# Designs tried in a protein design chat: VHH binders against q9y6x5. Part 46

Target 1, 379 residues: q9y6x5
Amino acid sequence: LPPKLLLVSFDGFRADYLKNYEFPHLQNFIKEGVLVEHVKNVFITKTFPNHYSIVTGLYEESHGIVANSMYDAVTKKHFSDSNDKDPFWWNEAVPIWVTNQLQENRSSAAAMWPGTDVPIHDTISSYFMNYNSSVSFEERLNNITMWLNNSNPPVTFATLYWEEPDASGHKYGPEDKENMSRVLKKIDDLIGDLVQRLKMLGLWENLNVIITSDHGMTQCSQDRLINLDSCIDHSYYTLIDLSPVAAILPKINRTEVYNKLKNCSPHMNVYLKEDIPNRFYYQHNDRIQPIILVADEGWTIVLNESSQKLGDHGYDNSLPSMHPFLAAHGPAFHKGYKHSTINIVDIYPMMCHILGLKPHPNNGTFGHTKCLLVDQWCI
Short names: E, the ipSAE of ESMFold2; O, the ipSAE of OpenDDE; V2, 0.75 times the mean of E and O plus 0.25 times the DockQ between their complexes.

## First folded at step 20 (VHH; framework vhh_surovatamig_d1)

Design x3 (at its last look DockQ between E and O 0.90; V2 from the best seeds 0.86)
Fold by ESMFold2, look of step 21:
Structure x3 (fold): chain B 379 residues (1-379), chain A 122 residues (1-122)
Amino acid sequence: as target 1 above (379 residues)
Amino acid sequence: EVQLVESGGGLVQPGGSLRLSCAASGFTFDDYDMSWVRQAPGKGLEWVADIWQSGSEKYYVDSVKGRFTISRDNAKKSLYLQMNSLRAEDTAVYYCARESYNWQRGFSYDHRGQGTLVTVSS
């Protein structure tokens, strides 16, 4: 009886894939629900920051997950895949599953979402899977539907994460129509499996489902490289993150490092922290390094003359290639409604509304999503 | 102690065929997607083909589609590339590469063999 929400992410699902490829199952999901054609994500357009922004409603500078690779100068800690479960990194915000499961008679479940296997504010998701990329979509789906259908107190908020099409977008490039068409067909089949399973288990009628993503993907090339070693000796700085947004911690005078970098390439912008554009909302956190380098779309910052990627993301969040989509279906949502754009931080207050939760202070605007919801006046 | 050992390269005439092999050891082979990548002299690495862990999904760069066939034998821990209708532009060192993906680190080739040279010339 209580409102329930399943939040699904297909990593790296570029918004215009919907227009350029065939998705019979996803299109049927959309036809019976709502579509937001472009979700304007947060800078930088990387996996961990954007997944945490979805569930906190906060810009990266405010929730503290400012990249997939980070350094905290106060504690001297490095954030990496070997220590990403340290609550220190995550505790600058309260994600929705924590708020949800602290309510009376509610629990939360996670089939792999960044942060759900971490005890954030001493609270870990009530049911969760540790991240393991080898676990099939079917097994993730089995666990999440079991928890949604059989838990006491009931699971009212659940997540499901899948690595595609991000993995294939990196491997083949988003412009490889033939290869990406086959990959995206497999993803559409997984969406079909999800919907069919929810119907078979009797969950479909009363479960709100959001299918979204964290970012898109742009085509890369060996012809579009920025060789950082050509501009500056590696001994003058510590590299916290490389491409397409490099995070530079100077070992010598910061102005000297900046001067060596500022004219390195016409395809890269170099920012002192205080000069980072205000529209990025990427300045007010100690984990943001003194100098960042922002490559132009499709350009790769490398330390030598080689590159290993055919597709990448992390670029300026104004680029349409970096934008995901959002589709939703369930009792809270209209049927057959299309909306042009929202900000990714707007998803959090909408989810709080659906679940009857008091949102923490955040950067989202409920009014941006109200036309998706049946219980709201849409002026 | 992950090891990837390529073999089967050599000199071949345009229009000819070669079969490359890669012997894998030191890991559970059937848990990983595998690629062939190549490097022509003075050029960067070019992805050629990959095959997903079960062997059911195979993907190719446009320039080799219809001419090359990737395959794997999980029981023998081996990866293969059948190269037909070879052209001069296929001249390169061919590497067997293990794919790795982590939601935080992203996609990479975490291990590569020493390579086997394929020379296509008259």
Scores: ipSAE 0.783, ipTM 0.912, lowest interface PAE 0.9, mean pLDDT 93
Fold by OpenDDE, look of step 21:
Structure x3 (fold): chain B 379 residues (1-379), chain A 122 residues (1-122)
Amino acid sequence: as target 1 above (379 residues)
Amino acid sequence: EVQLVESGGGLVQPGGSLRLSCAASGFTFDDYDMSWVRQAPGKGLEWVADIWQSGSEKYYVDSVKGRFTISRDNAKKSLYLQMNSLRAEDTAVYYCARESYNWQRGFSYDHRGQGTLVTVSS
């Protein structure tokens, strides 16, 4: 039988939650598998960009999903929650489920994952659920396990997505120990449900399972606001994306807009597109706007409005608060092995190896994950 | 049209009690998590409490724990905030807010009522 892989994402699961809270089910999962304690994600540290990086192995400038909200100046198209199914936005890369389905006797399933409901390179996931936050984890789990167990051709790659603890992190702030402990307990219980379901169906021993996340969460405050209206009239630019990384499309001379913003706050860096630091790998794409604002950790960029979030993400990808974790279990993985750090783009070549797929050119390094795999030599 | 209408605010002495109500209409009430938020004079909007769709999960800001109780009646499409042992620092306009979450858009209060003023003063 071909190898099978289930990729699970708990949105906004900050890596250090594992150190600060109890996760009996997840810890048991880790005990029987592997753990990467910190995963350095891609800049910007937002949901769609990072999820697409996981499944393509590419930096955001390369796969073209550079934010949750985008604008293309040539086509005048917008990308947002109300308009995200145009293949135009996704076709700059080939995600792993497309590669998987181009193989003989293989199919892919998703409940859910960014891009899985879009025909990318004229290929859509064989099985998928449209995004709906109201759909329970149980229903998502039931669908994905049904597809893994009963599909023809067999589902060999599947994704499962859940919105917590991201939603709660935004609402309560990651530093609210009492409230977040309750939320994280629920997540651990869901992991328990996942494992139990797989065991009940006889999938547990043969299925490779990766549990990871796209980003972490940092504490925000009403006392840490950057009001752009204090620095520049909003008629001088269009806001494509707001906080904590703002994408600015000038309506007047770019230099004038830049000069009005460059000293707006000591807690915000202002970059012309060509001056964006190389370490971000966030420059070489036309969808990146002419001016980018990057707020310091915990600071929120606003437009004459109070912050409605006590936590946020999207900040510098070098910040530990932005980093998720990766745990894995299955025949491809060692048991009881812990690793310190990998890059989020390293997940793609690892998954390709597990599935026996030839990876597309990517920014990942397979060598970074060799120690996790039983069939590889660990240096 | 989505509507949220708060009531129950007023003047009360320290240590007193008030019960706020929010009447919701124009949407499926039991599909949404709901929050109470407040804005004190000269301050920004502050989250106070929320209750999840089922009504079984309730969360509070630290400053109101043990004093405030959030509840909902899905059949009546109503949200409530029982406020006991009120303090001067609780003085604010209180708003009923519908929570909205999308994995791409993120978290927001996509609708909020006109608010009801709560004044705690001796």
Scores: ipSAE 0.909, ipTM 0.961, lowest interface PAE 0.5, mean pLDDT 96
ESMFold2, look of step 20: ipSAE 0.755; ipTM 0.903
ESMFold2 (binder alone), look of step 20: mean pLDDT 84; pTM 0.839
OpenDDE, look of step 20: ipSAE 0.889; ipTM 0.954
ESMFold2 (binder alone), look of step 21: mean pLDDT 84; pTM 0.842

Design x4 (at its last look DockQ between E and O 0.91; V2 from the best seeds 0.00; counts 0 for: grease 24.6 > 24.2)
Fold by OpenDDE, look of step 20:
Order: sequence, then structure tokens, then C-alpha cells
Structure x4 (fold): chain B 379 residues (1-379), chain A 122 residues (1-122)
Amino acid sequence: as target 1 above (379 residues)
Amino acid sequence: EVQLVESGGGLVQPGGSLRLSCAASGFTFDDYDMSWVRQAPGKGLEWVADIWQSGSEKYYVDSVKGRFTISRDNAKKSLYLQMNSLRAEDTAVYYCARESYNWLRGFHFDHRGQGTLVTVSS
């Protein structure tokens, strides 16, 4: 039987939640598998960019999903919550579910992973659910496990997405221990449901399962605001993306716009596109705007409005608060092994290895995950 | 058209009580999580409490825990906030807000009422 892999994402699950809260089901999952305590994600630390990095092994500048809101100056197209299904935005990379279907006589399935409902390189996931936040985890889980169990050609790669704890992190703030404890308990219970469902269907022993996330969450405050309107007139620029990384499209001379913004706040770094730090790997794409504003951790960029969020993400990807975790279980993985850190782009070559796929060129390093795998030497 | 209409605000002495109501119309009320938010003079919007769709899950900001109670009646399409032991710092315009989440846009309030003023003063 061909190897099978289920990739599960709990949006906004900060890595240190594992240290600060109790997860009986997840801990049991880890005990029987492997844990990477911290995953360094890609800049910017937003949902769509990082989810696409997981499944492509590429930095954002390479796969072209550079934010949750984008603008292409050549085509004058916009990418937003109301317009995200145009293949134009996705075709700069090949995600693993496309590779899985094209390299082998296999199927892929998706319960709401970014990009899975879009024909990328004229290929769409064999089975998928359109995104709907109202669909229960149970329904998503039932569909994905049905496809894993009964499809022809067989589904060998599947994705499952859930919006928590991101939604609650935004609402309550990640430092609200009482409220977040309740939310995280619910997530642990969902993990329990997942494991139970797999056992019930006889999939548990043969299915490789990765549980991970795209980013963490940092505490925000009404006392930590950067108001752009106090620094620059709205008529001088178009805002493509706002906080915590603002993408600025100047309507006047770029240098003039830059000079008005560079000293706006001591808690915000202002970069011309060519001066963006190399460590971000966030420069070599036309969809990155001429000026980028990066707020310090916990600071919110606003216009003449105050933030309603008590938590947010998208900050510097070196910040621990932005880091997710990775846990895995299945025949490809060791049992009871813990690893300190990997890069999020390292997940792609590992998944390709597990599935027997030839990876496309990527920024991941397979060597970083060797110690997780039973068939590899660990240095 | 989605409408949220708050009522029940007024002047009250410290230690007093008020009950706010929100009448919802124009949408399927029981499909949404609902929040109360408030804006004090000279301050930004602050989240106060929310209640999930079924009504079984309630969450509060720390400053109002033990004093405020959020509730909903899905049949009446109504949201409530019982406010007890009111303090001067609770003075604000209180808004009923509909919660929304999109994996691309994230969490936000997609609709908010006109608000009702609560003044706590001796």
C-alpha cells in the first residue's frame, strides 16, 4: 500500500501553549510519535503565506503568496478575502497535493487548506471542501477520513484545517490564561476525536499524521498603537496590507513617502523594498510593495481607528511568540522523540520523502528532519 | 439588512445595576457568536464579553468577571448584558457586535449597533 499522510493545521497555535497549558490527548499523540517544539515560520507570519510555505517548501518571495492581502501592479489585480481563487496568485509554485496527483496515480484530499479549492497548474485537489468557517470539525474530519479510506485512486495526501486557536487568540489575547485555557481544552478534545476516529476506522497504525500550525499569537493592547494618520496623509499612498506589517503603495514619490514614515514610531521599522533584511527572504517578488512597515512585537498599526484585537500575528518570524509546533505520528516517525527546532519550509521535503515524491526545488533542508524519521540516520 | 439595536443604557450610581439588550434582525441570529464591546470617553473600543452560538459558552474580559453576565435568546434574536456592581470605569458607550471569522481576513466584527450610553456616577 502506498504511504498515506494527513496534514492537520490548527491555525494560530503558538508553540509555548504546550508548556503553559494541559493537552492530554495531544501529549498522548506526541508520546507515541515525535515533537518539534518550535517551528520557525516564514515572514510575514500570516495564515495563507505560511500554509503555502508548508506545502511548497518555499519562502514567500518564491511561492508568491506574500500576504493575506496583495496587489499586483502590472495586472492591477487584488488578492483578498473576497477574491482568493484566481490561479494567478498560486501558480508561482507547485503545492504538494498537485505533485502527489501528477507524479503518481494517486488522489489528494483537503478539508479547507489554503489553495486546495483552486486549480493550480491546471490541477485541483481530487477531493476538497470549499472554505466555510461554519462547518464543524466533525464534518471536516468525517469527510477527510472517508476520502482516505474509500477513494480510487487512493487518497495518499490529505489536509485538515481548523480556525482555532487563532480566532480566540485574536479575541481574548494569548495571555488570558483563563479564557485561553478553555479554548485550548476544546482543541485538545478535537485532537482526541481525530485519534479516536482514525482508530475506529483502522487507519491509525498505517496513516502518517502531522499536527502543526502556521503561526503563533502575541498579546496586543490599546496602549500600543501606531497611528499612520499622524505621520502621513492618506492621499499620498495606498494601503495594501495594514498590521503588523503594512504594505505601502506610494501615490507620490517613494522617497517622500518613505521620509514621512521612517520616523513615525520608535516601535516600527520602515523599509524600502530593496532594504528589507535578507533574513526575511521577503524581497524578490513583484507583489511585495515598495515600502514595508514592520511593527514591533505587540504593537498594532492603525489608521484613525483603534484595534479591537487583543492578540495578533504577522510579526518578525524570529519571535518565539510567532512560532508554531509540529507533532507527528505514524509508521514513518519515531516514537517518543523530541526535537528542538526546524524551519517551516523543512516540512515539505520531509512530506515528499514520506510519500515517495520527488520534491520540486525548495528552500527546505531534509537533513533537519532526519531524526524524526525511522528510515533515516540521525546525526 | 443586518441590524443591531442596543437599549437599556442610562445613569446609575456606583454599585448599581443595569441590563442592556440588543435586538438583532436581518440575519440568522443563532449562526453567529455575539459580543458586547464598549468605548469609554477618550479611549478605543474594548471587548467586554462574548457568547457563542449555542449560548453555552461565555467569555469575559477580566475587569468585568463576576459582575457582568452575557446571555442570549435565539428565539427572540436578542443579546443581553446584565451589569451588576457597576463602577465609574464602566462608563462607556456599549455596543452589540456580530462576530465573524474568515481564515484570510481573520477575526472581526462585521456589524455593530449604534450603541447605548452607560454612565456610572455618584
Scores: ipSAE 0.873, ipTM 0.944, lowest interface PAE 0.5, mean pLDDT 96
Fold by ESMFold2, look of step 20:
Structure x4 (fold): chain B 379 residues (1-379), chain A 122 residues (1-122)
Amino acid sequence: as target 1 above (379 residues)
Amino acid sequence: EVQLVESGGGLVQPGGSLRLSCAASGFTFDDYDMSWVRQAPGKGLEWVADIWQSGSEKYYVDSVKGRFTISRDNAKKSLYLQMNSLRAEDTAVYYCARESYNWLRGFHFDHRGQGTLVTVSS
């Protein structure tokens, strides 16, 4: 009866991996469904902010998850991996699983997605896994398919999150063709397993499936470091987040801190909060610090030390290397259609349409995704 | 109480071979991916190779591919690096490192040993 949707994220899956590497299972999924070749994500291009933007349709300044490490100056609270489940951080928006399960005869399920193990507006996903990186993809898939098949009221919205290729992209670098080819082959095998499991359980024909990601990955190097300790003493500021977008809370006059940083490197832009480019939509939240530093693509901000990472993300969201893709298959979607680009915030109103939900106020544009959907005129 | 103890470093001539070992204790070794990282004199840390927890997947930085082989023995809680065709630029302190991943902090090394010095010179 009611339409069902499974939203899948493979963290750090850069859009151009599709053309630079082989994905027989994913390409077959695309051939029988739709592809959006580039999804323009939100600044900053980090994991938590972009996953929350997908499910709320909001820019980071509007949903309040503005980085993976945050400080709220009004409450003096710090957001970290030991304190990421405080609803305070998440309550500036209403994610789709909350709206979905408040409908009559509907539940939501989550095999890990940022926020699904938090009671947001006193509401937690009806079925969920607490985050644990040691849980295999197979176990996540088994849980989510069991919930899709066996729940009363039925699960109509479900999420599935996987850490790759983000982890390997950081370790090996996105431009190492040999290493990344082997990693991406394993991810394609997981997509094959997903499709096969859905077919075996009788879910494939009536379930809408979106496979997407939060951001891409760019190549880094020991030759591209920006050493903050060479420019400013630690005692002049509190560091809220470091690289590639540093969040600086001045301990002395803000103008003095800015002046010490503004000429630190030609490969870093230094912004006072009010001077952050409007195209970032990254100004109007108390969790955005008075000064941010934005490294150029492939540059790493460090504190008098080196970086071991060969790949990173978080850079300017205009960079193609930061863009993920979106593929989808199911009764709501055309077959064999490719679309050039959408904004990541557009995914939310599209998902609401597929599920028959009234979207909360958001920054997405439903018209941008109409051409993907069988029930819409593409104009 | 996590401990990683490297051994097997020394002086070798260019073109020579060396085998590094790392003894792990204080944690469940086969639950973790493991890396070798190195630090050349006056330079930063460089990732060299990693091996996934089962030992079935091995990855290398481009500069050592075909020359170095990483391996592990989960029963002995040991990590190894076989280094062949050594070059002067391989001179470094080599560290055994435990990998960690968290979706907020990303990939990082949460423990490393004290290192073992490898010097390649005539």
Scores: ipSAE 0.761, ipTM 0.908, lowest interface PAE 1.0, mean pLDDT 93
ESMFold2 (binder alone), look of step 20: mean pLDDT 84; pTM 0.848

Design x5 (at its last look DockQ between E and O 0.19; V2 from the best seeds 0.00; counts 0 for: pae O 6.6 > 2, placed apart)
Fold by ESMFold2, look of step 20:
Structure x5 (fold): chain B 379 residues (1-379), chain A 122 residues (1-122)
Amino acid sequence: as target 1 above (379 residues)
Amino acid sequence: EVQLVESGGGLVQPGGSLRLSCAASGFTFDDYDMSWVRQAPGKGLEWVADIWQSGSEKYYVDSVKGRFTISRDNAKKSLYLQMNSLRAEDTAVYYCARESYNWQRGYSFDHRGQGTLVTVSS
């Protein structure tokens, strides 16, 4: 019987929530499996780029999903929440579900993951749900477990995505302990439901399950706004993405636009594309605009309007507030093992190993995750 | 056309009570989480409370906890804010706001009403 893997993402699950809140169900999952306390994600620390990095093992500049909002100057195509299904955007990489389902006698399934409802390299997940945030966790879980249990050829790789705690983190802010404790309790209950359902269906013993996230969340405030309208007229540039990493396409001389922005706020770094720090691995793709603005942690770039968010993400990936965690359980994983950190791109080669797939060229390092796996030496 | 119409504002003494209402039309009210937000004179917009679509979950900013109660009546397409023990710092224009969330676009208020003024003064 081929190995099986379920990859679960709870969007915006900041790593230190595990220390600051109680998770009886998740802690039991960890106790019988493994924990990576901090996952260093990729810059920019946004949902689509990081979810695609998990499943490709690539930095954003290499997989081409460089933000949640993008523009390609050559083709003049736009990428947004109303226009995200054109394979053009996704075809610079091969995600793991494509590689998996092209194997003889294997299928892939998705209860929502960025890209699984797109025909990437003319291949779409064998079973999938179109993204719809109104679909309950229970319905997503029912579909994914039905596919894992009943499909021919068998589903060997599956994804499950949930919007929390990202949605509530934006609404209430990660520092609101009362509100976030109630939200995080609900998420822990969902993890309990997941495990119970897998046990009841006979899947738990032979299914590998990874529970992870794409990024964390930092506290925002009305006192920490950077107003671009105070520094530059809208007519001098096209705004591709706004906050906390703004993507600026100049309409006039690039140096003039840069000079208008460079002293706009002491809480914002302004980079010409060639000057973006090498540690971001965020330079070598045409979708990265000629000028980017990177706000300091907890600062929000706005136009002439106030912000209503109390939490946000997308900041420098060195910030602990941007880091998620990873927990895993199943026959491939040790029991009761804790690991301090990995890079988010390391998850892909680990998953390929578990599934017996040859990884495509990628930026991950299998050695970083070998201590999590029972078939590897970690001493 | 989405419409949100607030009512019930006015002048109140400190320690008094006021009940705000919001009538919603032009959309399926039951499908949306809803917020009250406020704007004090010369200040930015401040989130006050929200209530999830079923009405079972209610969340508040710390400064109003125990004093304000958000509620909704999905049959009447109405949102309410009961404000008790009012203080001078509660003086603001109060807005009914519809929440919008998408995994790519993120969280925002995609519609809000014209607001209703609440003035708390001796």
Scores: ipSAE 0.730, ipTM 0.895, lowest interface PAE 1.0, mean pLDDT 93
Fold by OpenDDE, look of step 20:
Structure x5 (fold): chain B 379 residues (1-379), chain A 122 residues (1-122)
Amino acid sequence: as target 1 above (379 residues)
Amino acid sequence: EVQLVESGGGLVQPGGSLRLSCAASGFTFDDYDMSWVRQAPGKGLEWVADIWQSGSEKYYVDSVKGRFTISRDNAKKSLYLQMNSLRAEDTAVYYCARESYNWQRGYSFDHRGQGTLVTVSS
């Protein structure tokens, strides 16, 4: 039988939650599998970009999903949650579920993973759920496991997405121990439900499961605000994306806009597109706007006076608060092995290896994950 | 259908007080964080205050801290804004707004009422 892989994402699960809170079910999962304690994600550290990086192995400048909100100046198209179904935005890369179906004549399944309800390269996941935040984890899990168990051609790759603890992290802030304990307990229970269901269906021993996340969460405060209106008139630019990385489209001379913003706050770096640090791999795409503002950790860029929640993400990807974790279990993985760190783009070549797929060109390094795999020599 | 209906606005002298009310219907009120926002003449929409679904957490824009108090009655599906020590700069149309979360955009307002006018003038 072909190998099977389930990729699960709990949005906004900061890596150090594992150190600061109890996860009985997840710990059992890890005990019988592997753990990567920190995953360095891609800049910007937002949901759509990082989820697409996981399944493509590419930096954002390469796969073209450079933010949750985007603008293309040539076509005048906008990307947002209300307009995310145009293949135009996704076709700069080939996600693994498409590869899985095209290379091996297999089926893929998805429960609300970003991009899975869009035909990419004229291919859509064989089974998928349209995104709906109101759909329970149970329902998502039931559909995924049903497809894994009963599909023909068999589903060999599946994705499962859940919005927590991101939503709660935004609401309560990651430093709220009381509320976050409650939320994270619920997440652990969901992991328990996942494991139990897989066991009940006889999938547990043969299914490879990866549990990961796209980014972490940092504590924010009303005392740490950067108001752009104090520095520049709103009529001088269009805001394409906001905090903590603002994408600025000037309506006047770019230099003038830059000069008005460069000293706006000591807690914000202002970059012309060509001056964006190379380490971000966030330059070589037309969808990146002419000016980028990057707030320091915990600072929020605002327009006028607006409501602020207690947690946010999207900051420098070198910050530990932005890093998720990765745990995995299954026949492809060792038992009881812990690894310090990998890059998020390294997940793609690993998954391709597990599934027997030829990876598309990517930015990942397979060597970084060899120690996780039973069929590889650990170097 | 989600409905938010504001009331309680009017003309008041500087230093005076008003209490705004918002009646919510068409949704489970206690499942949502709620906000007051305002728009002064010639200005953009400004966030004023919000309150969590449980009522345990309240936040305010700096300019109204110590003067305004947001509250809610989940049983009555009502949101309130007690405004004391009103100033001329508080003159605006005040809106009741329902907060929503989206994993792509974060928090925003998915519904707001028609608003109630508050005029502070001598």
Scores: ipSAE 0.017, ipTM 0.355, lowest interface PAE 6.6, mean pLDDT 93
ESMFold2 (binder alone), look of step 20: mean pLDDT 83; pTM 0.835

